# Designs tried in a protein design chat: VHH binders against q9y6x5. Part 29

Target 1, 379 residues: q9y6x5
Amino acid sequence: LPPKLLLVSFDGFRADYLKNYEFPHLQNFIKEGVLVEHVKNVFITKTFPNHYSIVTGLYEESHGIVANSMYDAVTKKHFSDSNDKDPFWWNEAVPIWVTNQLQENRSSAAAMWPGTDVPIHDTISSYFMNYNSSVSFEERLNNITMWLNNSNPPVTFATLYWEEPDASGHKYGPEDKENMSRVLKKIDDLIGDLVQRLKMLGLWENLNVIITSDHGMTQCSQDRLINLDSCIDHSYYTLIDLSPVAAILPKINRTEVYNKLKNCSPHMNVYLKEDIPNRFYYQHNDRIQPIILVADEGWTIVLNESSQKLGDHGYDNSLPSMHPFLAAHGPAFHKGYKHSTINIVDIYPMMCHILGLKPHPNNGTFGHTKCLLVDQWCI

## First folded at step 19 (VHH)

Design uj6
Fold by OpenDDE, fold request of step 21:
Structure uj6 (fold): chain B 379 residues (1-379), chain A 121 residues (1-121)
Amino acid sequence: as target 1 above (379 residues)
Amino acid sequence: EVQLVESGGGVVQPGRSLRLSCAASGFTFSRYAMHWVRQAPGKGLEWIGNIYEDDETYYNPSLKSLVTISRDDSTNTLYLQMNSLRAEDTAIYYCARHIWGEARTSAFDYWGKGTLVTVSS
């Protein structure tokens, strides 16, 4: 039988949640599989970019989803959560579900993973759900498992996406132990439901399952605000993205805008596009705006208003608070193995290997995941 | 204080047109993208469309042919023109202010109280 892989994302699941909260179902999943304790994600540490990095193995500058909010100056197009279905934004890369589906006797399925309801390179997932936040996890799971079990050609790659604990992290902040305990309990229960469903259908032993996330969450506060309006008049620029990484499109001379912003706050770094640190791999794309503002961890950039968010993400990808985890189970993976860290882009070549797909050029390193796989030598 | 106030709703017959307005105050309207959303009885929120600062518009594909969004920055007003109204268009219509950088969460930070549109023969 051809290998099968289910990729599951719980949005905003910070890696250290595993150490600070109880996850009986997830721990059981890990016990029978593998765990990567920390996954270094890509900069910026936002939802759309990182989910696309997982399935392309590319840095954001390469796959073209450089933020949740984007602007293309040439076409004058805008990208946001409400208008994310234009292939224009996604076509700078080829996600794994497209690669998989283009193979003979294979198909792909998706339950609301970013980009899966978009025809990318004129190819859309054979089975997919249009994004709808009101659809329950159960319904998403039911569709995915139905497709995995009954499709012809067979579904060999599937994705499943869930919005928590990200939304709650924003609302409560990651340091709210009471509320986050409740939220994370629900997540663990959903994992339990997933495992149970797979077992009931007889898929558990033969299906490779990866459970991961796109980013973590840091604590924010009303005491840590950076007001851009105190530094520059709004008439001098267009705001393309705001916090914690602001994207600035100058309406006047770029240097003048930069000079007005460079000392706006001691808790914010201001970069001309060409001066963005190389380690971010966030420079070589026209969708990255001429000036980027990067707030320090836990600081929020605002426009002369307060913020109700108690948690946020998007910060420096070297920060542990921004890192998710990866757990996996199935015939391709060892049992009872824990690994310290990988890069999020490493997931793509690993998945390609599992599925027997030739990977597109990517930024991942397959060697970083060899210790997770039964057919590889551990370095 | 940020305020959004929708108006123009009412009872209309099928096939008719209706123009809704949203009066914005308490913030620099011209620098924000604005959205229209609606909620029909017993249904969830449905995104209608948005308009950006540069007047670029985006619409729900299911509604694209029936709606036009525009804005007047001089009066801080957002508009929703609806044509060929059907019974299925009966809903409370809300204008909402865009927030940057959000995904798979609320893309809006402020909402109006809404205006009721009833399409009935």
Scores: ipSAE 0.910, ipTM 0.959, lowest interface PAE 0.5, mean pLDDT 96
Fold by ESMFold2, look of step 19:
Structure uj6 (fold): chain B 379 residues (1-379), chain A 121 residues (1-121)
Amino acid sequence: as target 1 above (379 residues)
Amino acid sequence: EVQLVESGGGVVQPGRSLRLSCAASGFTFSRYAMHWVRQAPGKGLEWIGNIYEDDETYYNPSLKSLVTISRDDSTNTLYLQMNSLRAEDTAIYYCARHIWGEARTSAFDYWGKGTLVTVSS
C-alpha cells in the first residue's frame, strides 16, 4: 500500500488555545498520536506565506509568496486574496502536491489549501475545489474522503483548509473567552467529525493525518494605533501592504521616505530592506519592498482611521502569540509522544519522508521531526 | 464616515448593456483598490472584479468578457459596465473597499447597500 497523508489546517489556531480551552476530540487525537506544542512559523506571520512554507519547506524569500498583498513593479502585477490565481506568483517553488502527483500511480487532492486551485508549473492538484468561503467544512470533508477512497490513480496526498478560528479571532480577539470558547468548541466538534468520518470509511488505520495551523492571533485595541498619515504624506509612497507589517514603495528618494518614518512611533520598527534582521530570512526577493514597517505586538498601523479588528496576526515570528501547534496520527507516527517545538519549514521534509518523495532543496531540517516517526532512530 | 452608494440598477432586457455607479465619500478614494461583488437570489456572494489605484484591473475569469471596471478619481466614482446581460446576471450588485493584507477572511472593510439588477424578457 503506498503511504497516504492528509494535511489539515485550521487557520489562526494559536498554540496556547490547547492549554486555555477544552478540546476533548483534539486531545483524544493527540493521545493516540503526537503533539508539537509550538511551531515557529515564518515572518511575515500571515496566511499565504505560511501555508506555502508548510508545503514547500522554504522561507518566503525563497518561495516568493512574501505576503498576502504583493506588487511587482516590472510587470505591474498585483496579488491579493481576490486575485491570487496568476501562476507568476507561485512558480518560484514546487509545492508537495505537485511533486506527489508527478510520481507514478499517484494523485493529489485539495479542499481549498492556498495555491491548490492554481496551475503551478502548469500543474494543478489532480482533484481540487476552487476557493469559496461559503462551502461548509462538511462538504470539504466529503470531497476529500471521496477522493481518498475512490480515485484512480489513488490519492496519496490530500489537503483540507478551514478559515476558523482565524476569522473569529479577528472579530472578537483571542482574549474574548466567551466568544472564543464557543468558536473553539465548534472547531473541536469538526475534528471529532473528521476522525469519525475517517473511521467509518475505513481510512483511519492506513491514513496519516496532520492537524496544524499557519499562525496564532494577538489582541488589538483602539488604544494601540499607529497613524501613518501623521508621519508622512501619502503622495510620497505607494502602499503595498498595511498592518502589522507595512510594505512601502517610495515615490521619492528612499532615504527621505525612511527619515520621515523612522521616528513615527516607538511601537514600530522601520527597516530599509538591507537592514531587515537576518533572523527573519526576509530580504532576498524582489517582491519585498524597499522599506518595511513592523508594528509591535498588538499595535495596528492605520491610515487616519479607526480599526475594525479586535485580533490580528502578522507580527514578529519570535512571539509565542504568533505560533500554531501541530498534531499528527497514523501509521508513520508514534503514539503518545509530545515534542516542544519545530520550525514550520521542517514539516515539508517530514511529509516528503512519510510519502517516500525526494524533497526539493528547502530550508527544513528532517532531524527536527524524526523523533515523531516510528521508522527513525531518535537518538 | 466611509460611505459607498451604488446606483444604476433596474430592470433590463436580455442582451442589453447596463452601467452601474458607486459614489464614494469619507476617505481618500484615489489611494484604495475597489471591488464589485454580486449576489444572485438564493446564492452566495460572487466576486466580479477590482481596480487598483493605478487602474490595473482583475476580473473573475467566468465574467471577464462581459464586464469592465473603471474609476474616476476626480468624482470619487467607481463604475461597472456590463454587456450582453442574461437572466443569470440578475443580482444585487455591491461595491466594496479593499483591505490590504487580508486572506481567507473579509477582504473588504466597507460595503455599499447594493443596487438590484433584474434581467427579464
Scores: ipSAE 0.796, ipTM 0.916, lowest interface PAE 0.8, mean pLDDT 94
Fold by OpenDDE, fold request of step 21:
Structure uj6 (fold): chain B 379 residues (1-379), chain A 121 residues (1-121)
Amino acid sequence: as target 1 above (379 residues)
Amino acid sequence: EVQLVESGGGVVQPGRSLRLSCAASGFTFSRYAMHWVRQAPGKGLEWIGNIYEDDETYYNPSLKSLVTISRDDSTNTLYLQMNSLRAEDTAIYYCARHIWGEARTSAFDYWGKGTLVTVSS
């Protein structure tokens, strides 16, 4: 039988939550599998970009999903959470579910994973759910497991997405121990439900399961605000994205806009597109705007009439607060092994290996995950 | 204070047209994208469409042929033109202000109290 893989994402699950809160179900999952304590995600550390990096192995500049809010100056198209279904935005890369269907007589399934309800390169997941936040985890899980068990051609790759603890992190802030404890308890219970469901269906021993996330969460405060309106008039630019990485489209000379912003705050770096640090791999795409502003950790870029959050993400991808974790279980993985750190783009070549797929060119390093796999030498 | 006030709702017969308005205040309206959403009785929130600051519009594919969104920045007003109304279009209609950078949480930071549209014979 061909190997099967289920990729699960809990949005905004910061890595150190594992150390600061109790997760009996997840810990049991880890005990019987592997753990990567920190996953260095891609810059910017936002939901759409990082989820697409997981399934493509590419930096954001390469796969073209460079933010949750995007603008293409040539076509004058906009991208956001409400209008994310135009293949134009996704077609700069080939996600693994498309590869899985095209290389072999196999099917893919998806429950709410970003991009899975869009035909990419004229190929859509064999089975998928249109995104709907009101659909329960149970219903998503039921559909995924049904497809994994009863499909022809067989589903060999599946994705499952859940919106928490990200939404709650924004609402309460990651330092709210009382509320976050409650939220994270629910997440652990969902993991318990997942494991129980797989066992009941006889899938647990043969299915490879990866549980991961796209980014972490940092604490925000009313005392750490950067108000752009105090530095530049709104008539001089169009705002494409705001915080913590603002994307600026100048309406006047770019240099003039830059000069007005460069000293706006000591807690914000201002970059012309060509001067964005190489380590971000966030330069070589037309969808990246001419000027970007990067706030320091915990600082929020605001306008005069902006709403406030107690937690946010999108900051420098070297910050531990932005890092998610990865846990895995199944025939492909060791038992009781813990690893310190990998890059989020490393997940793609690993998944391709597990599924027996030839990976597209990517930025991941298969060597970084060898110690997780039973069929590889660990050096 | 940011305020959004919807108006223009009421009882209308099937096949008729209706134009809703949303009056915005307390913020620089012209630099924000704006959304229309609705909630039918016993159903979840449904996204209708949005309009960006450059007047580009996007619509729910299921509703595209029946709705048009426009804006007047000089009067800080958002509009929703609905044609060929059906019983299924009965709902509370809300205008909402766009928030940048959100995904899979909430695309809006403010919305109005809504206006009720009832389509019945």
Scores: ipSAE 0.909, ipTM 0.958, lowest interface PAE 0.5, mean pLDDT 96

Design uj6
Fold by ESMFold2, fold request of step 25:
Order: C-alpha cells, then structure tokens, then sequence
Structure uj6 (fold): chain B 379 residues (1-379), chain A 121 residues (1-121)
C-alpha cells in the first residue's frame, strides 16, 4: 500500500482567522489531526512564490519565482498570471510532483496548483487541469478524487488549489467581519465537503491530507497611499511590479533613480539589491530587480491613482498578518497535536518523508516538523 | 478617469477577418501592458493574449495562429486582428488594463464595455 498525500491550499487564509471566526468542519479536521498555528512564509508574501516554495522547499531567490510579475532583461521575457506557462520561469527548481511521478509505479495529479499545468523540466503532472478560475471547487475535487481512486500507475501525490479567501480578502479587507464571516463559512463548508467526499469514496483512512495556505491579508485604506509619480518621473525606470513590493528597473543611472526614491515616503523602504536585508533571502537571482521598494504594512504604492483594494499581501514575512496556518490529517500524523510555528519551506522535506522521496537540495529543516509525525521522535 | 472603449464588432461570415480597436484614455497608455479577453455566450471568460509596453506579446496557445495583438502608443490604441473566423469565435470582446503583481485573481483593474462579434452564415 504506497503512501498517498493530498496537498490543499485555500489562498490567502490568514492564520488568525482560525481564532476570530467559526470553523466547525476545519476544527473537526484539526481535532483528529495536527495544527501548526503559524507558518512563516517567504518574502515576498505573494501567491506564486509561496506556492512554489511549499512544493520545492526553496526560498524565492533559489527557485526563481520571485514575484507574481517578473521580467528577464536578457531574454526580454515577461511573466504574469496571464502568461505564466513558459517553463523558463519554473525550471530553476524541481517541484515535488515531478520527483514523485518519476518514481517507479507512481503518478501525480493536480487541480490548479500554480505550476502544475507547465512542463517543468519537460515533465508535466501526470493528471492535471489547465488553470481556469471558473471551474468550481466541486469539479476540482471530483477530478482529484477520481484520479486518486482510478489511476494506473496510482496517484500518490495530488494538489488542490482554491482562490478564496484571498479574492474576498482583497475586495473587503480582513477587518470586514460581516463579509468575511460569510466568505469563511463558505470555505469551511467546502472543507466539510472535502472530508465527506473522501469518506464516501473510501479514501479517508489511508490518505494523508494537508490543508494550508500561502499567505495572510492585511487591511488597506485610501488614507495609506504612496504616490510613486510624486517622487520620480516615470520615464526614468521600467516598472516590473508595483505593490506592496515594487520592482524598479532603472532606465538611467541606478544611483540617480535610488536618490529620487529614497525619501519618497517614511512608510516605504527603498533598497538597492545588495542592501536588501539578509533575513529576506531575497537577493541572489537575476529576476530580482536592481531597486525594490517595500511598503509598510497596510500601505499601497500607487501611480497617481486611487486604490481599489481594501486588503493586500506581499509585505515583510515577519508580519503575523502575512502568515498562514497548516492543518493535517492521516496515517502519518498524530491526532490532537498543536504546534506553534514552522517555516513554509519545511513543508517540502516533510512531504518527501511521508512519500518516501529523496528531497532535492532545499532550505527546509525536517526537524521542525518531526513532532507532527507518528513515526518520528520529537526533539 | 480611466476609460477603455472597444469598437469594430459586428456580424461577419465564417472565414473572414476582422480587426478590433480599443481606445484608451485617462492614463499613460504607453506604461501599461494591455489584454484582450472574450466571453462566448454561456461560457466563462477566455484570455486571448496581451502586449507589453515593449511590444512583447503573449497568446493563449489555442488561439496563437489565429490572432495578432498590436498597439499604437501615439494614438493610445490597442488592436486585435482576427483571421479565419469561425462560429466558435462569436463572443463579446473586451480590452483590459494590466495590473502588476496579481495571481489567481483578476489581473486587470479596468475593463471596456466590450464589442460583440457574431460569426454567422
């Protein structure tokens, strides 16, 4: 009986939502499994980078997905959510589904996890869905469970991605209790549906399930805008990414651009690439631009326009508002155990252990997750 | 105020070509990547492609041989050239302005009202 693992992400699920809202189905899941209350994610605290860090165990500078918006000056290639399928961007690392399906008598399945519809190192997930935001959670779940139950070679690693509560967090802001209560109740109902579907199909007892997220969400405001156009003429640089971490490619002398930006706002830090704090692990990749601007929590960098978002993420990864959680259930995991914190890069070596895979070189520490696992001594 | 206005839609016969335009105003057009998106009756949104400020283009792989996107920064106009039209190309066609740094949410902050293209004998 080979070990099986389903990795589920609900995008933008801030860790403290668990304390501030009701989750009867998720709490039942946690009661019979494990909880990590805070997962310290990677900087920048954006969707594509953190989802790739989960499945590679690498910091963003090491896996090459350094933002949701990127530019490579040598090849003149652009990366965005709309044009994310060029393997060029993804090939600086080997995600766990590639390693898994290259093993004898194993396959991988994916329902929309970032990167799973890309042939990374000429290898695409054995079963996958092309990304399409209009596909319901029910259809994603039905495909995943069909593949887990009916595939030859058997699917031993599967991923499932859902866009909420991130989308609603941006729209309403995390402090909107009325709207966020409605959104989070719907997500809890989806978790209930997930568990019941797995039980009905006979998968629940022998499938390991991880429910996690990539980042949190912080409140924004029209009173907290940084107007970049007030500080620098737009003709002096190319904008690669805007907020809350702007990526600046100078068109004129780099020092001149830096000097025009350095006193733009007391609520924004301006870094030359070599001066980016070491704790970010965000320096050693050509896709990180020569100058970055990092807004303070809740501040939005704009181009002489209002902001349409009431919530955002991407800020300093030391901020509790940027941290997701992790819950897990299955034969590999203890029951009723709560753990304070892990690093998001620690998830990869843990998953490799559960699946009996040799991890690629990575930044995670297996010891940080040992206390979650039945077969390990907690140290 | 940001405005995007599509034009050039109408009824066309299968096999013909059509060029759509998008007039942009209220922002510095030359700084932004721009997108074309369509919605067929009863279907979800389908991304057609984009063009960046440096004229680099990216296309939906299923449409790549059928469409060409271009821009004219001097007139703040985005274009979509469609060739060998078929009934399945019947849709409302929208232009949209790119927003930096979004993933798995809307990558567009402003949309036009759309222009209807009907491909029918």
Amino acid sequence: as target 1 above (379 residues)
Amino acid sequence: EVQLVESGGGVVQPGRSLRLSCAASGFTFSRYAMHWVRQAPGKGLEWIGNIYEDDETYYNPSLKSLVTISRDDSTNTLYLQMNSLRAEDTAIYYCARHIWGEARTSAFDYWGKGTLVTVSS
Scores: ipSAE 0.825, ipTM 0.926, lowest interface PAE 0.7, mean pLDDT 94
Fold by OpenDDE, fold request of step 25:
Structure uj6 (fold): chain B 379 residues (1-379), chain A 121 residues (1-121)
Amino acid sequence: as target 1 above (379 residues)
Amino acid sequence: EVQLVESGGGVVQPGRSLRLSCAASGFTFSRYAMHWVRQAPGKGLEWIGNIYEDDETYYNPSLKSLVTISRDDSTNTLYLQMNSLRAEDTAIYYCARHIWGEARTSAFDYWGKGTLVTVSS
C-alpha cells in the first residue's frame, strides 16, 4: 500500500509557544514522533506565501505567491483573501497535491489549505472543501478522515488547515498570556481530537502526520507606528500591501517616490526592487512591486485612517518571533527525536520522499530532514 | 471617525431588482477597495464581492450573475445592484472597508450597521 501523509497547519503558531505554554496532547504527539523546534520560513512571513512554500519547496519569488495581497500590472488583476481562486496566481508552481494526484491509484484531499480549491495546471484536488471560516474543525476533520479511509483511488495525501492561533494573535497580541493561554489550550484540544479520531478509525499507526504552521507572531503597539501619509501623498502611489511589508506601485517617477519614503522612519527599510537583500530571495518576480517597505520587528506601517492590530507577522524571516515549529508522527518518522532547525522549503522534498514522489525542482534540502526519517542516515 | 452607512434595503417581491448604497466618511474613500457581504437568518457571513481602487470587480461565483458592484469616488458611495431577487437573498447587507495583507482572518477593518433586505411575496 502506498504511504499516506496528512499535513496539518495551525496558522500563526509561533515556535516558542511550545516552551511557554502547556500542550499535553501535542507533547504526547511529539513524544511518539519528532519535533523540529524552529522552522525558518520564507520572506515575507505571510499566510498564503508560506503555505504555498511548504507544498512546493520554493521561495516566494519562484512560486509566485509573493504576498496575501498582490497586483499584476500587466493583466491588472488583484489577489486577496476574497479573490484567491484565479489559477493565474498559482500556476507558476506545482504543489505536491497535484503531483500526488497525477500518479496512478492515488488521490489528494484538502480541508481549506490555501490553493487547494483552485484548479492548478488544470488539476484540482479530488476532494476538497471551499474555504469557509464558519466551518468547524470537527467538520473539517470528519471530511479529511472520511476521505483518507474510504476513497477510491485512495487518498494518499491530505491537508488540514485551521485559522488559530493566528486570528487571536492579531487580536490580543502574543504577549497577552491570559487570552493566548486560553486560545492555545483550545488548539491543543483540537490536536487531541485529531489524534483520537485517527486512533478510532485505525489510521494512527499507518498514517504519517505532520503538524506545522506558516509563521509566528510579534507584539505590536500604538507606540510603534510608521505613518506613510506623513511621508508621501496618496496620489503619488497605489498601495498593494501595507504592513509590515508595504508594496508600493508608483504613479509618478519611481525615484521620486523612493526619495519621499527612504527617510520616512528609522524603523523601516526602503528598497527598490533591485536592491532587495539577496537573503530574502524576494526579487525575481514581476508581482513584486517596484518599491517595498520593511518595518522593523513590532513596528506597524499605517495610514491616517488605519485600524491597528495588537499582533502581526510578515517581518524578516530571520526573526525568531516569525518562526513556526514542525512535529510529525508515523511510520516514516523516528520516535522521541528532536531537531533544532530546518527551512520551511525543506518540508517539500521530505514529503515527496515519504510519498515516493519525484519532486519538482525546488529550493529545499532533503539532507536537512534526514535525521527525522527512519529510512535515512543521520550523522 | 470612519463611518459606513448602508441604505436602500426594504421589502421587495421575488424577481424584482434593488440597489443598495453605502455612504463612506472619515477616510480617503478612493484609495480603498470596498466589499459587500451579507448575513441571512441562521447563516454565517457570505461574501458577495468587492471593487478595487481601479474599479476592478470580483464576485462570489454563486452570485455573480445577479449582482453588480460599482463606486462613485466623487460622492464616496459604494453601490450594490441586485437583480432577480429570490427569497434566499433575504439578509442584512453590509458594506465593509478592505484591509491589506490579511488572509484567513478578517479581510475588513470597518463595517456598516447593515441594511435589511426582505424578499417576500
Scores: ipSAE 0.906, ipTM 0.957, lowest interface PAE 0.5, mean pLDDT 96

Design uj8
Fold by OpenDDE, look of step 19:
Structure uj8 (fold): chain B 379 residues (1-379), chain A 121 residues (1-121)
Amino acid sequence: as target 1 above (379 residues)
Amino acid sequence: EVQLVESGGGVVQPGRSLRLSCAASGFTFSRYAMHWVRQAPGKGLEWIGNIYHDDSTYYNPSLKSLVTISRDDSTNTLYLQMNSLRAEDTAIYYCARHIWGEARHDAFDYWGKGTLVTVSS
């Protein structure tokens, strides 16, 4: 039988939640599989970019999803959560489910993973759910497992996405132990439901399952605000993205805009596009605006009339608070093995290996995940 | 204080047209993208469409042919023109302010109280 892989994302699951909270179901999952304690994600550390990096193995500058909010100056198109279905935004890369479907006698399934309800390179997932936040995890799980079990051609790659604990992290902040304990317990219960469902259907022994996330969460405060309106008049620029990485499109001379912002706050770095640090791999794309502002950890960039959040993400991808984890179980993975760290782009070549797919050119390193796999040598 | 106030709702017969308005105050309206969403009885929220600061518009594909969104920055007003109304268009209609950089769950930071549209013969 061809290998099968289910990729599950719990949005905004910070890696150190595993150390600070109890996860009996997830721990059992890990005990019978593998754990990567920290996954270094891509800059910026936002939902759409990082989820696309997982399934392409590319940095954001390469796959073209450079933020949750984007603007293309040539076409004058806008990208956001509400209008994310234009293939224009996704076609700069080939996600793994498209690659999978190019193989004979294989199909892909998706439950609300970013980009899966869009025809990318004129190919859409064989089975998919249109994104709807009102759809329960149970319903998403039921559809995914049904497709994994009964489809012809067989579903060999599937994705499952859930919005928590990200939404709650934003609302309560990651340091709210009372509320986050409740939220994280629910997440663990959902993992329990997932495992139980797979066992009931007889999929558990043969299905490879990866549980991961796109980013973490940092505690924010009303005492740590950077107000752009105090530094520059709004008529001088168009705001494309706000916090914690602001994307600035100047309406006047770029240098003048830069000079007005460069000293706005000691807790914010201001970069011309060409001066963005190389380590971010966030420069070589036209969708990156001429000026970006990067707030320090825990600081929020605001306008006079902005709303406030108690938690946020999108910060420097080297920050531990931005890092998710990866757990995996199945015939491709060892049992009871823990690994310290990988890069999020490393997941793609690993998944391709598991599925027997030829990977597209990518930024991942297969060698970083070899120790997780039973068919590889690990020194 | 940010405020959004919808108006123009009411009872209309099928096939008729209706224009809703949203009066915005308490913020620089021209700087923000604005959205229309609706909630039918017993159903979840449905996104209708949005308009950006540059007047570019985007619509739910299922509703695109039936709706037009526009704005007047001089009066801080958002509009929703609906044509060929059907019974299934019965809902509370909300205008909402766009929030930058969010995905999947928190795309709006401020909402109006909504205006009820009832399509009935």
Scores: ipSAE 0.793, ipTM 0.904, lowest interface PAE 0.7, mean pLDDT 95
Fold by OpenDDE, fold request of step 21:
Structure uj8 (fold): chain B 379 residues (1-379), chain A 121 residues (1-121)
Amino acid sequence: as target 1 above (379 residues)
Amino acid sequence: EVQLVESGGGVVQPGRSLRLSCAASGFTFSRYAMHWVRQAPGKGLEWIGNIYHDDSTYYNPSLKSLVTISRDDSTNTLYLQMNSLRAEDTAIYYCARHIWGEARHDAFDYWGKGTLVTVSS
């Protein structure tokens, strides 16, 4: 039988939550599998970009999903959560579920993973759910497991997405121990439900399962604000994205806009597109705007009339607060092994290996995950 | 203070048209994208469409043929034109302000109180 893989994402699950809160179900999952304590995600550390990096192995500049809010100046198209279904935005890369369907006589399934309800390169997931936040985890899990168990051609790759603890992290802030304890308890219970469901269906022993996330969460405060309206008039630019990485489209000379913003705050770096640090791998795409503003950790870029959150993400991807974790279980993985760190783009070549797929060119390094796999030599 | 106030709702017969308005205040309206959403009785929120600062519009494919969104920045007003109304279009209609950089939740930071549209023969 062909190997099967289920990729699960709990949005905004910061890596150190595992150290600061109790997860009996997840810990049992880890005990019987592997753990990567820190996953260095891609810049910017936002939901759409990082989820697409997981399934493509590419930096954001390469796969073209460079933010949750995007603008293409040539076509004058806009991208956001509400209008994310145009293949134009996704076609700069080939996600693994498309590869899975095209290379073999296999099917893919998806429960609300970003991009899975869009025909990419004229191929859409064999089975998928349109995104709907009102749909319960149970219903998503039921559909995924049904497809994994009863499909022809067989589903060999599946994705499952859940919005927590990201939503709550934004609402309460990651340092709210009381509220976050409650939220994270619920997530652990969902992991318990997942494991129980797989066992009941006889899938647990043969299914490879990866539980991960796209980014972490940092604490924000009303005392750490950067107000752009105090530095530049709104008539001089169009705002494409706001915080913590603002994307600026100048309406006047770019240099003039830059000069007005460069000293706006000591807690914000201002970059012309060509001067964005190389380590971000966030330069070589036309969808990246001419000027970007990057706030320091915990600082929020605001407008006079903007709302505020108690937690946020999108900051420098070298910050530990932005890092998620990865846990895995199944026949492809060792038992009781812990690893310190990998890059989020390393997940793609690993998944391709597990599924027996030839990976597209990517930025991941298969060598970084060898110690997690039973069929590889660990150096 | 940011405020959004919907108006124009009421009881209409099937096949009729209705135009809703949303009056915005307390912020620079012209630089924000705006959305229309609705909630039918016993159902979840449904996204109708949005309009950006440059007047570009996007619609729910299931509703595209029946709705048109427009805006007047000089009066800080958002509009929703609905044609050929059906019983299933009965809902509370909300206008909402776009928030940058969010995904899957909190795509809107401010909402109106909504206006009820009832389509009944």
Scores: ipSAE 0.903, ipTM 0.955, lowest interface PAE 0.5, mean pLDDT 96
Fold by ESMFold2, fold request of step 21:
Structure uj8 (fold): chain B 379 residues (1-379), chain A 121 residues (1-121)
Amino acid sequence: as target 1 above (379 residues)
Amino acid sequence: EVQLVESGGGVVQPGRSLRLSCAASGFTFSRYAMHWVRQAPGKGLEWIGNIYHDDSTYYNPSLKSLVTISRDDSTNTLYLQMNSLRAEDTAIYYCARHIWGEARHDAFDYWGKGTLVTVSS
């Protein structure tokens, strides 16, 4: 039988939630598989960019989804969660489900992973759901398992996306133990349902399953606001994205805008595009604006208004609070192995190996994940 | 304080046209993208479309040819033009303010109270 892989994301699942909350179902999944305790994600640590990095193995500057809010000055196109369907935005890379879909005698399926309802390079998975947040986890799972069991050509790669704990992390903050404990218990129950469903359908023994996330979450506060309107008149620039990484398109001379911003707050770094730290790999794409503002952890950039969020992400990718985890189970993976860290871009070449796909050029390093795999020497 | 007030709803016959308005105050309207969303009786929220500060518009594909969104920054007013109205267009219509950089939840930070449109013979 050809190798099969299900990739699951629980959005905003901070790595240390595993240590700070109870997950009987997820811990049993880990016990019989592998755990990577911290995944070093890509900057900016936002949802669309990191989900695309997982499936392309590329830094954001290389795959072109550089933020959840983007603007292209040449075409005058805008990108946001509401209007994310134009293939123009996604076509700077080839995600793994497109490569898989194009193989002989294979197909791909998707339940709401970012980008899977877009025809990227004129290719879309044979089975997919249009994004709709009101669709329950159970319905998403039922569709995915139906497609894995009953498709010709067979579905060999499937994705499944869920919005929690990100939504609750923003609402309550990661430090609200009472509310987050309730939310995370529900997520653990969903993982239990996932495993039980796969066992009952006879998929569990021969399906590789990765459970991961795109980023973590840090605590915010009304005491940690940076009021951008106090530093610069809004008529001097167009705001493309706000917090915690603001994207600034100057309307006047770029140096004048930079000079007005550079001393705005000691809790914010202001970068000309050419001065963005090399370790961010966030410079070489036209969608990255001429000036970016990077708030310190837990600080929120606002426009002379209060913030409704008690948790946020998007900060420096070196911060442990921004890091998710990765757990995996299946015939390709060792049993009972824990690994300290990988880079999120390493997931792509590992998945290509599992599926027997030739990876496109990418920023991942296959050697970083060898210790997770039964068919590799851990060197 | 941010205020969004929809108007122009009412009872209208099928096949007719209707223009809804949204009066905005308490913020710099001209710098924000704005959205229209509707909710039919007993149904979930349905995104209609948006308009950016530069008049760029994006629409729900199922509604694209049936509606037009426009704005007048001099009067801080957002508009929704609906043509060839059908019974299934019966809904409460809301305007909403865009949030930069959100994905998959909380796409809007302020909503109007809504205006009811009833399409009935």
Scores: ipSAE 0.823, ipTM 0.925, lowest interface PAE 0.8, mean pLDDT 94

